# VH-VL binders against q9v1v9: the designs that were tried, part 10

Target 1, 196 residues: q9v1v9
Amino acid sequence: MSFVVIITGIPGVGKSTITRLALQRTKAKFKLINFGDLMFEEAVKAGLVNHRDEMRKLPLEIQRDLQMKVAKKISEMARQQPILLDTHATIKTPHGYLLGLPYEVIKTLNPNFIVIIEATPSEILGRRLRDLKRDRDVETEEQIQRHQDLNRAAAIAYAMHSNALIKIIENHEDKGLEEAVNELVEILDLAVKEYA
Key: E = the ipSAE of ESMFold2; O = the ipSAE of OpenDDE; V2 = 0.75 times the mean of E and O plus 0.25 times the DockQ between their complexes.

## First folded at step 2 (VH-VL; framework fv_amivantamab_arm2)

Design B4 (at its last look DockQ between E and O 0.05; V2 from the best seeds 0.00; counts 0 for: pae O 9.9 > 2, placed apart)
Fold by ESMFold2, look of step 2:
Structure B4 (fold): chain C 196 residues (1-196), chain A 119 residues (1-119), chain B 107 residues (1-107)
Amino acid sequence: as target 1 above (196 residues)
Amino acid sequence: QVQLVQSGAEVKKPGASVKVSCETSGYTFTSYGISWVRQAPGHGLEWMGWISAYNGNTNYAQKLQGRVTMTTDTSTSTAYMELRSLRSDDTAVYYCARDSFYYYGMDVWGQGTLVTVSS
Amino acid sequence: DIQMTQSPSSVSASVGDRVTITCRASQGISSWLAWFQHKPGKAPKLLIYAASSLQSGVPSRFSGSGSGTDFTLTISSLQPEDFATYYCQQAYSFPYTFGQGTRLEIK
């Protein structure tokens, strides 16, 4: 019996804030894991990289190998406590979008939920412009919406290879933060029965 | 059609060195490591060491430290294992194996190279 | 070094039998355990990686289980080609280590 929730959202949707607040309020003792952080830790231990920006330069086979190791570790952890997994559903490249979780990875993770944090393109662009030091890839509102659309499509593909439910949580700047946090807490609280 | 082809059998005297080659094909050499494993007559498998074809990093079994050197040549997609100061108990079949860095293990092996240390 | 201890040292069995071989690590190795089959005159063959994942081309009668320190390899219905020596190997940390082997013989 495991409980894995994938949480994703493009930069500027407020995912970090929602995640922090939901973890403080949920009745369940979730372990928060960032997939990329764990990938980096393993690559450093193996002497493959010294700095995070080297991760994208690793050969594809090594990246697949690391992804599978990390996925297996997360699955093992999930047997002991519920996991909130922070990761990217898609990755923007100059020539298109790449799925962030290959088939074998999603099969191994076997998530119960894929939660997508979204906001309007205007809100996302506004957040990014106020915080330029965090985002080096400037997108138009049309590109932002297209990216969110692709993340929804990716989530459907991931759900087809698992039994995950897909939940879209809207985070609007006015009063939407409290509602978004409460929606996430409702999902996280489902884990209480699994580990009782 | 991944293949590892090792150099031929060798006969050596105590105190000499041996260098076994492992020529690879059918995959991207620099995306994997190579483990070396030996088996002496009447004994089980013994892991000797590992080398990353990506960056040349090595790790050797403690009892072989100082006697073994593993290298790669990316231009020929070939790994090498050199064992120095040979003793009679180094008589064994020596295998190379393609090794993932983490998850998939030693999935494809060479045919083995018999090294006999005697006289 | 992490010691890997296999049991039994040998097994005598008939075609069609179910066989279980165990492997114990001297410390926790999570799921980083592989199983190999080795026949005289041939290279070792990977059967199972990551404790329970079946290698491509390996018959489904082979299965692996376990985590932490205790692991098993199961052959559900022996075939003539399965008589060999079997080794477990930890891939948790360098130096990698093999178990001493389990010889599976025809009865």
Scores: ipSAE 0.208, ipTM 0.728, lowest interface PAE 5.8, mean pLDDT 89
Fold by OpenDDE, look of step 2:
Structure B4 (fold): chain C 196 residues (1-196), chain A 119 residues (1-119), chain B 107 residues (1-107)
Amino acid sequence: as target 1 above (196 residues)
Amino acid sequence: QVQLVQSGAEVKKPGASVKVSCETSGYTFTSYGISWVRQAPGHGLEWMGWISAYNGNTNYAQKLQGRVTMTTDTSTSTAYMELRSLRSDDTAVYYCARDSFYYYGMDVWGQGTLVTVSS
Amino acid sequence: DIQMTQSPSSVSASVGDRVTITCRASQGISSWLAWFQHKPGKAPKLLIYAASSLQSGVPSRFSGSGSGTDFTLTISSLQPEDFATYYCQQAYSFPYTFGQGTRLEIK
């Protein structure tokens, strides 16, 4: 049986760190996949793009095709081993927010869990300021909160179609990183019985 | 059926302004943008600008910055293009075209509006 | 601005001929390329969008290929109604730009 965990969070929330640490501690042998990275790889193979920055400029239909291709591949991989899928719940565009996972994609992935990493807007801003390597548009606390709210809404929508359980993990400075990691590990360890 | 119907031909003097309308039908107006393209005699197609019928955002060709204004009326599903301070070299057939937010491109065009600028 | 260069500027061909028109972008535009047919006194007509997608209602003898910077429009078997001027157009970024056009005339 397949076990797929989707993990998402807005930039600066500490998702990468939590993911890394949890994978080191979990008893299950998860394969970590970044959805965007895999899409890029497929796009390059198809000769659609040469650089990652071009991905955003692909026609929507092409992007959807790539998404489906990736989803199918992930689904196949999930037959052999548990998958931790790092992806965006929503994508901000000039015209609004898009769901990162269209209906057909989420149906194909059929996740067991959707994990959302969250933090306060102030904490996220603080972390973003410390990470100077990322060329990101400056967002207000209000914008950050809005994005997180939309991610929650997206997760609900995804769960509706997949029957996935939603887990919100708060990564606060006061709560501590270890607590967040442990919460994720608890979820990941559930995969052990699925592949035994 | 998707249709774009433009206003009639215009004759203007140099320095005057012209406003061309583009009435759309057969589709959800706010789900697309409108691009304006012109063709001067003996020249190729020239993109003038784009307007989103969704949020009203515009992007104009640099050459026309300050002289062109694109607007939309969602209640009538009509797009407008105003060109001010007309010159002789603005003499052209002007087209509106439905332009998707994504990759469908300018898939449906108006019939064109001839604007003649002469003294 | 992205410059679009078409080749050739004009081509003479006969009915039944295979015709190929090329378009080169000054920078990568992925698949954000469209081809238009324009006849005198008529509005331009979209033939190909997204570099290779055939617009609805367009005959299958028209095809588009390419990605990145080099693109091609092909008419497999030229028909009498195909004599016109053809333009490529990039929609990768504003400002949109057209090629200079290719006039396809009867030989």
Scores: ipSAE 0.005, ipTM 0.561, lowest interface PAE 9.9, mean pLDDT 91
ESMFold2 (binder alone), look of step 2: mean pLDDT 93; pTM 0.945

Design B5 (at its last look DockQ between E and O 0.03; V2 from the best seeds 0.00; counts 0 for: pae E 15.7 > 2, placed apart)
Fold by OpenDDE, look of step 2:
Structure B5 (fold): chain C 196 residues (1-196), chain A 119 residues (1-119), chain B 107 residues (1-107)
Amino acid sequence: as target 1 above (196 residues)
Amino acid sequence: QVQLVQSGAEVKKPGASVKVSCETSGYTFTRYGISWVRQAPGHGLEWMGWISAYNGNTNYAQKLQGRVTMTTDTSTSTAYMELRSLRSDDTAVYYCARDSLYYYGMDVWGQGTLVTVSS
Amino acid sequence: DIQMTQSPSSVSASVGDRVTITCRASQGISSWLAWFQHKPGKAPKLLIYAASSLQSGVPSRFSGSGSGTDFTLTISSLQPEDFATYYCQQAYSFPYTFGQGTRLEIK
């Protein structure tokens, strides 16, 4: 059976670090996939774009098609090995927040787990300040919290359609990185028996 | 072979409406959009608007907003462009074109429809 | 709106000549540019898409180059059937906009 874990978190929450470390420690041989990256690759193959920044310029319907294509591809890969899928639960747009995974996409992916990495707005701001490359838009603590809240809501919606379990992993300074990593590893290790 | 066939020439009076059809064949209609472009006598090409055959989303030139409506019929793979409150300066050849919705552009065009607006 | 400016507005040339038409965008449009050929009484024909990609069926004497704001259409050796009006068009964002056109006529 397929085992798919979706992992999400807002920028600056420490998701990449946790993911990297967990993959090194887990007993299962997960394939890490960034949904956005895979979409870009497929878009390039299809001759739709040449540069990543052009992805945003594609009509929404084309983006949806690409999403579905990627979802199907991931689903197929999941038959052979466990998948850790890094993606956005929600996407902030000028007109509001968009669900990162439409109904058809989440149904296709059919994740076992949806993991949300969270931290306090203050912690996130601190981390973003240290990584200036990712901060194109300065967000307030309130905005950060709102984004996290919407991610939780999105996860619930996704879980409703997939029956995935939701796991919130807090990456706080007091809790420590190691504890967060261990929590993720525990989830990932559940895949071992599925592919044995 | 991909083809776009437009309806015939129209003669209209000022204030009237015209609806031009664009019947498509040879490709999956819903995978593309349709752009409409016109050319008035002595002028260049002017983009009028775009419609997605996938979801019906539209984008119209600001100049034509309120007067133009683009629609699609997926059952017949036909696109329609209606222009209302016609003026003399709307006299032009109107083209539909398959729009890939990406940088492949408008790669296949209809033969054009002459719309003449005269009193 | 993105403004597209073509130059020249008209060009007289002879068969066999090398012809170059330029198009400038008011802002960066990456490679989202197309070139069209338009003859009287005919539908416009796509020649180049994505700034430099030759449309299927278009003779190799046509080529496009450029990225960002400056683009060029080149006809390496002009043929009798090439006398027409040429347009650049940005597909970077709505509304799509065309250049004013370049009329290529016989010298």
Scores: ipSAE 0.000, ipTM 0.560, lowest interface PAE 11.8, mean pLDDT 91
Fold by ESMFold2, look of step 2:
Structure B5 (fold): chain C 196 residues (1-196), chain A 119 residues (1-119), chain B 107 residues (1-107)
Amino acid sequence: as target 1 above (196 residues)
Amino acid sequence: QVQLVQSGAEVKKPGASVKVSCETSGYTFTRYGISWVRQAPGHGLEWMGWISAYNGNTNYAQKLQGRVTMTTDTSTSTAYMELRSLRSDDTAVYYCARDSLYYYGMDVWGQGTLVTVSS
Amino acid sequence: DIQMTQSPSSVSASVGDRVTITCRASQGISSWLAWFQHKPGKAPKLLIYAASSLQSGVPSRFSGSGSGTDFTLTISSLQPEDFATYYCQQAYSFPYTFGQGTRLEIK
């Protein structure tokens, strides 16, 4: 038995709030895991880094090994309880977008769902600005939408190599947050019968 | 027009139970939760718990866990709060409120139901 | 549980005064704070949600500000009908909690 839900969304879509509320309300006892946090924990244990900002400077082979170690660890944990995996579908770089999860990682995780939290570019920009302008990289609405489009494309690639269904949950201002939370709860509640 | 109408005042003995109804109208019942809040004489507002009209999931204040049950009836768009093993300090006005969580908050309230617990 | 502490416990003010009520959370709650007005014999009335968003039908003399742990309700020009008890409430996580209330009395 194994139930893994990947949840993703670019900064400003309201993902953390929706996740927090859904976990309070679901019938299932999910373990929430942030992929990057677990990678950092493993890197510290291995003596590879002392601070999180050192993670991006690791050789690519080492980063790949950490990704695989973390994926296997999550897969083992999923045997005992359902996993809600918070991660980036894509990562913006100065030269383009990288897929957040390579093929071997997705195959190992074998998620049941890939949930994408979305909002309009104007809503996302508005939320980013209200967070005291901590985002020093000023993106346009067009760039924000392009990133969301690429995340959808990445999700399709991940689903091709797993059994995952893709679910887009819209967090628009004209649609109650309660509805978005309940859509996620419906997915999470599916895990109840897998671990009964 | 969104409206929450509660059942009438009740007088109960210690050890009894009370069930307060909250009939809703003017909105899609299953898109919101219902919070229950009470105020004892001379005290502030106390949140008792919440129920999702969508799926019936609940969250209760720890102080009341084991004594309170919240339910809904989608066919009548009505929420219920039952408080068991009543004590004199449960004397209060009990309110239901439509609750869309932090985004819109508890934006529409019922008129309140006075529950008096005395011997 | 997240504890909400209001200050002051009571205030007396004259019509036309600017009144400020503060609310402090025991931990960060982002902007998920609501302000309520409660008059004897009436249901509580939502004034402000999400820390600073004015509820429909609430006079613009009411405003809210703050994020994190420190929040403020301001009435810019007090009116006679503003006599009430005011409560803050965190809507960040269950269990929801209210502040102890601030009684506003008009002189």
Scores: ipSAE 0.000, ipTM 0.497, lowest interface PAE 15.7, mean pLDDT 86
ESMFold2 (binder alone), look of step 2: mean pLDDT 93; pTM 0.949

## First folded at step 3 (VH-VL; framework fv_amivantamab_arm2)

Design C1 (at its last look DockQ between E and O 0.72; V2 from the best seeds 0.00; counts 0 for: pae E 10.2 > 2)
Fold by OpenDDE, look of step 3:
Structure C1 (fold): chain C 196 residues (1-196), chain A 119 residues (1-119), chain B 107 residues (1-107)
Amino acid sequence: as target 1 above (196 residues)
Amino acid sequence: QVQLVQSGAEVKKPGASVKVSCETSGYTFTSYGISWVRQAPGHGLEWMGWISAYNGNTNYAQKLQGRVTMTTDTSTSTAYMELRSLRSDDTAVYYCARDRFYYYGMDVWGQGTLVTVSS
Amino acid sequence: DIQMTQSPSSVSASVGDRVTITCRASQGISSWLAWFQHKPGKAPKLLIYAASSLQSGVPSRFSGSGSGTDFTLTISSLQPEDFATYYCQQAYSFPYTFGQGTRLEIK
C-alpha cells in the first residue's frame, strides 16, 4: 500500500510555497522528497559528483541510473508513508525538452496523483522578478507558456503509464494562495485512508 | 554490442607487479564505471575495486589498499588494473566489468585474465 | 563490510526441477542485490539486478525476490545449460561483496 503524489511546476509558479503550506495543513504525514536533491545525494555517495553543479554535466546514462535508484528508494519509502515528490515534469535543454521522468521511473514510482501548479505567464514573470535571490533562466512569456504546455503533455504521458490522476492547480493572483493550498490539501488528505 | 576485451595471461614472480588492461567498445566509455573482480582457484568471486570512467574516482577493497591502482584512458576507452607486490595468493582470474552503479550493476564482463604468481 | 551468505553451498538437481537459492545479508541492503551465473572458463553473467529485475536476454525461468536481508533466486524449470555456480552480490555500498557461491550440479 503506497500513496505517491508528484508535484510539479515551472520556476516562479509558487510551487514551494503551496507545498509547504499544504504539508502543514494535511492530516496525512507526508514525506516531502525533492527528486533532484535525492539524486544529488546518491551521486555523492556513488562518488560521481562533489558539487551540485556537476549534476547537470553527468552523462545521460549515469543520470538514468541515478533516477532509477532514487525511484526505487522512493517506492520503498512509499510502503511506509505517503510521499510528496517534488520534481520537474520536463527539463529544458539546449537541444529541446527532456521528460523529467523516464518510462521506467514512472512505472517504479507509480504515482496516484500528478499535480501541476500553474499560473499565467505574466504572473510567473512578475513573481520571478520579485524573487531576485533565485537564479532562474530568463524566459519570455511565450517561453513560459510553452514550458507549462509541455508540462501538461508530460503529465498526460506519465498518467498514461501509471493511471495517475492529473490535477491542475491554478495559482493566480485573483484566485489567491489559500485556494490553491486547499486544493492540494484535498488531494493529500486522500492518503489518510491508505495508511490507516 | 557492448564488449570488454582484456589483455592476455600473465606469469609473474612474487614481489613483481602486473597491469591488466580492459578495452571497451560498443558504449560511451565515460558514461559508466569499471569494476574489477577476481577469482582464485577454488574460491569465489572477490570484488577488488571500482573506478569511474567519468571522473576517475576510485574505491578499492580494503585488503588491496596500497597494492592496487585502477586507471582509465578515455582516448582508448580502456581501463587498467595494476596490482603490485604480488603474492602466490594473488594467483587468480581477473575480470573487468562495466559497472552501472547501484541499480543496474555489473552487466557486461570481460573474458578474464589469468595471472599466475609463482617462484 | 556487508557479509553475504548463500544457501546452500551446493545443490544437486535434475533437468526440469525447480531450484531455489537463498542469500542473506548481514545488514539491510534494501533491493540492491544482484545474481550472477558463472561457468568454468567463462565470464560471470548477470542474471538479476535490483533483487528482482531480470537482465535483458536472460530466460524468464530465472527470477529474483526479496528485500532487506533475505533474497532468493529461483529457477522454475532447470535446463541443461543452467548447471553452474551462482553468486549473489550486494550493490548497496562499497565495498561490493559476494556470497560464497552455490554450485548447481547434475543429480
Scores: ipSAE 0.310, ipTM 0.766, lowest interface PAE 1.8, mean pLDDT 93
Fold by ESMFold2, look of step 3:
Structure C1 (fold): chain C 196 residues (1-196), chain A 119 residues (1-119), chain B 107 residues (1-107)
Amino acid sequence: as target 1 above (196 residues)
Amino acid sequence: QVQLVQSGAEVKKPGASVKVSCETSGYTFTSYGISWVRQAPGHGLEWMGWISAYNGNTNYAQKLQGRVTMTTDTSTSTAYMELRSLRSDDTAVYYCARDRFYYYGMDVWGQGTLVTVSS
Amino acid sequence: DIQMTQSPSSVSASVGDRVTITCRASQGISSWLAWFQHKPGKAPKLLIYAASSLQSGVPSRFSGSGSGTDFTLTISSLQPEDFATYYCQQAYSFPYTFGQGTRLEIK
């Protein structure tokens, strides 16, 4: 008996707010885990890094080993408590997009759901532009939609190795935050039956 | 073929220091760490510490803290372990081992270096 | 530090026997346990990592199991080259620690 829900979405979709509110309202006692945060914790424990900026400089083989350790740790925790795993489905690089979760990692995590939080490209761009603290080139609406399309494709690949159900939750300003939160709560509440 | 070759046996007096080398070949040195393990006569294996060949970060066994220093030289793909203020109970065979982020264990070991501490 | 306790401290067995060695951690270590074989005059040899994963080049008669605090190494049909001392080692957190060893001797 384990219940693992992966939640993902590109920056600007409102994932953090939806996650926080859903966790407050669900009947299940989920453990919220950010994959990158746990990766960093394990790297610090291993003496590989002192600061988060060093994580992307680690050799690929070491990054893959960290991913596997983190995946195993999450799998062990899932035996005792339902897990809501916050992570990136894809990672943008200058040379293309990387899958955020390799095959061996997904197989180890064995998620029941892959939840993708989406919004329209114009809404995402608007939210990013209103954040005056972001100091980087902004994606166009076309690039944003392309990234969301790739995340859907990545989710299909992940589901092929876990039988996870894929759920897209749209966080439109016109649709309302409350509807998106309710859709996530309905998924999270399924865990009550698994741990009863 | 991955290989770790250690320096030769040494005889030391109490109070001296010893520095054991571990020359590596057949893999990317900076992608792995090196653990040091020793075995005194009649005793089991004792982990001494670990060093990252990537950035030089170390972690030492508590009982050896303050007496041991582990270093690397990336230009020669060599790790070093120095043990100071030697005692007779430091007589042991000292091993280096390639340590693939400890999840996969210490998979390739050096041949061992006997250090004898006697007056 | 996490203490690792092996049982038994020694075993007398014959070629062809099935041998089981246990290892207990003083606290939960998930599946981060390795098993090593050590013969006099040779370096230790990694057999099992991550509790149950067989290292490349190790015969399939070796297997590992367990999670949490209790772990087992099994040799399904003992061979002459298997007489050695066996160690478990936790890889859950620094400092790493070894069990005290189990000597496997010929009858």
Scores: ipSAE 0.007, ipTM 0.579, lowest interface PAE 10.2, mean pLDDT 87
ESMFold2 (binder alone), look of step 3: mean pLDDT 93; pTM 0.943

Design C2 (at its last look DockQ between E and O 0.78; V2 from the best seeds 0.00; counts 0 for: pae E 13.5 > 2)
Fold by ESMFold2, look of step 3:
Structure C2 (fold): chain C 196 residues (1-196), chain A 119 residues (1-119), chain B 107 residues (1-107)
Amino acid sequence: as target 1 above (196 residues)
Amino acid sequence: QVQLVQSGAEVKKPGASVKVSCETSGYTFTSYGISWVRQAPGHGLEWMGWISAYNGNTNYAQKLQGRVTMTTDTSTSTAYMELRSLRSDDTAVYYCARDRFYYYGMDVWGQGTLVTVSS
Amino acid sequence: DIQMTQSPSSVSASVGDRVTITCRASQGIDSWLAWFQHKPGKAPKLLIYAASSLQSGVPSRFSGSGSGTDFTLTISSLQPEDFATYYCQQAYSFPYTFGQGTRLEIK
């Protein structure tokens, strides 16, 4: 058996804090993997890049090959230990949004859950402005909501090619952090039965 | 159709150099690397090195590190391997192969170039 | 460098036989192993990549298995065109290395 949980959320939702706290509190011994970090590690081993910003410049076909290699590696690891996989559901480009996980990749990963961390557009914008106070290219509240809507749509597409359940966890202000963490822990604790 | 076409056979004397070309077609040249592999008579396959057509990064087999240079020319979609200070044990068939990195392997090969090193 | 050791060095077999060739890495290479078929006067031909993935255009009688350090190429029901030398090659890290080869000959 395997247990794979995909966790995603646009910048500013508080995903990293929720993830850290949930991993400390869950009964299951999860391995946390960032998909992009593993992609970079494999690209460096292959001599394709020296620096992370070169990843975007790689030809699409090579990026797809790396994605598939990483997906297979994660699938094998999941046989021994539950996996919490941090990745982007969609990628904003100047010309639109790309799905972050092609069909072959999501089929190989075969996640049990796709967890989307969300917050209100106002909360996200506020967090981004504090973190990127000199950046004038920040998304509007409407653009933020559209991005979250697209991530939900992407999760549906990913679930169509797997057995994943979709869970939206809302992180409302600092007072809601405790509730969001507990919701994630409840999902992660399901892995105990698979690896007991 | 993807094709790698190598330059013709060479006869060289010890101490000379050889430069083998590998002209590619049927795919986006800069999306792949090129590995070079040789086989001496009576021996197995030996990997010589690799070059990224994307950024020109190379990695050479240690025994060849000071004697080999691999390059690419994106305007002609061609890879080159130059082996200097030739010795008699460099007599071999030299192959280029399209290398999609670790996952997909060396999937398309050139026809091979015989290099004979003799006095 | 990662050493790749093939067994056996040669095999005599008849058409229709099942043949198994083993490849052992000197350290873990995950699943990053390829198998090649090589006939005299021809370029090597990729059969299997990533330990078990069949290359396009390769007959289904070829299969690969293994991970870590121990890998196997299996040919079910040999055909006349399968008599060749077979090589494993690790694709885990540079420098790439090949096994010494296994000659598959007519018995």
Scores: ipSAE 0.006, ipTM 0.518, lowest interface PAE 13.5, mean pLDDT 86
Fold by OpenDDE, look of step 3:
Structure C2 (fold): chain C 196 residues (1-196), chain A 119 residues (1-119), chain B 107 residues (1-107)
Amino acid sequence: as target 1 above (196 residues)
Amino acid sequence: QVQLVQSGAEVKKPGASVKVSCETSGYTFTSYGISWVRQAPGHGLEWMGWISAYNGNTNYAQKLQGRVTMTTDTSTSTAYMELRSLRSDDTAVYYCARDRFYYYGMDVWGQGTLVTVSS
Amino acid sequence: DIQMTQSPSSVSASVGDRVTITCRASQGIDSWLAWFQHKPGKAPKLLIYAASSLQSGVPSRFSGSGSGTDFTLTISSLQPEDFATYYCQQAYSFPYTFGQGTRLEIK
């Protein structure tokens, strides 16, 4: 049996930190996979790109093929060990928002959980401002909230096709990082029974 | 309908070069790659190389390195394979195929081009 | 390079028979394996991709299975038009490599 957890969150929400800490604490031996990174690796192997910046320039059809390859690969990996899949629920494009995971990809991945890390727009903006090293698009609080809302909608769509459970983890300054990490660990620990 | 149409049969002498064309239709040419495969008489299928119709990147079989060049013309949606320094063991039917990469594979093939190398 | 070994090299069968062809990779290739049918004077035809996915337009009597290093192509009930040479091909990485082929002939 496979156990796949999708984790998503907009930039600056603290997803990377929560993920790292949770993986250190969970009893299950998760393999962390960044979907985008794996796509890049496969693209390089295929000779499609030479560097990461070229990925966004690939035709949509090529990207879809890469996505499916990655999804299938992940699905196979999941037979042997639990997978924590870091990916974008939605992708902002010049023409609108695109679902990060199309129907065929979701069906292939067949996640058990979709975890969304959230925070207030004000908190996220503050964190982005403190981390000046990251190349992030400048967004207003309204835009940040819109992006989070669309991620929720995307999660519902993904869950509808996979029967995954959706978990929203709030990463607030007042709530504390430890609480958010514990919530994720609780989910990850469920994989222990699956691979026992 | 996706179609790949190759150029006609060729007869060449040893040491000469041959260039086979593969005209594609029915799909967005630059969204996929083209693989070339050949079959010599009495032998199995042999992958020769691949080219991206998107960016022109190539990957050639090691045994053909230095002798083979694959190119594309996006304006005509045509792929080309040139093989130089021909020898008798290059006699084969050469195929082009639309390559949808790892997952979907080589799903549509040209009709093949016979290349005969003889003195 | 990844070596692909097919078995058997040839097989004689009758219409209606169940036929099984195997392919072994020299290393793990996950499910990145394709099966082709090749008839004399014709272009190779893709039957199965990703080890077990049936290509559009291919009859359901064809099926593929396997993962890792061992793969199988099965024809559940052989039809007259199925007599041909079959090849496995790894699509895991460049260079692509084919098995040596399995010639399926009429008994």
Scores: ipSAE 0.033, ipTM 0.675, lowest interface PAE 3.5, mean pLDDT 91
ESMFold2 (binder alone), look of step 3: mean pLDDT 93; pTM 0.943

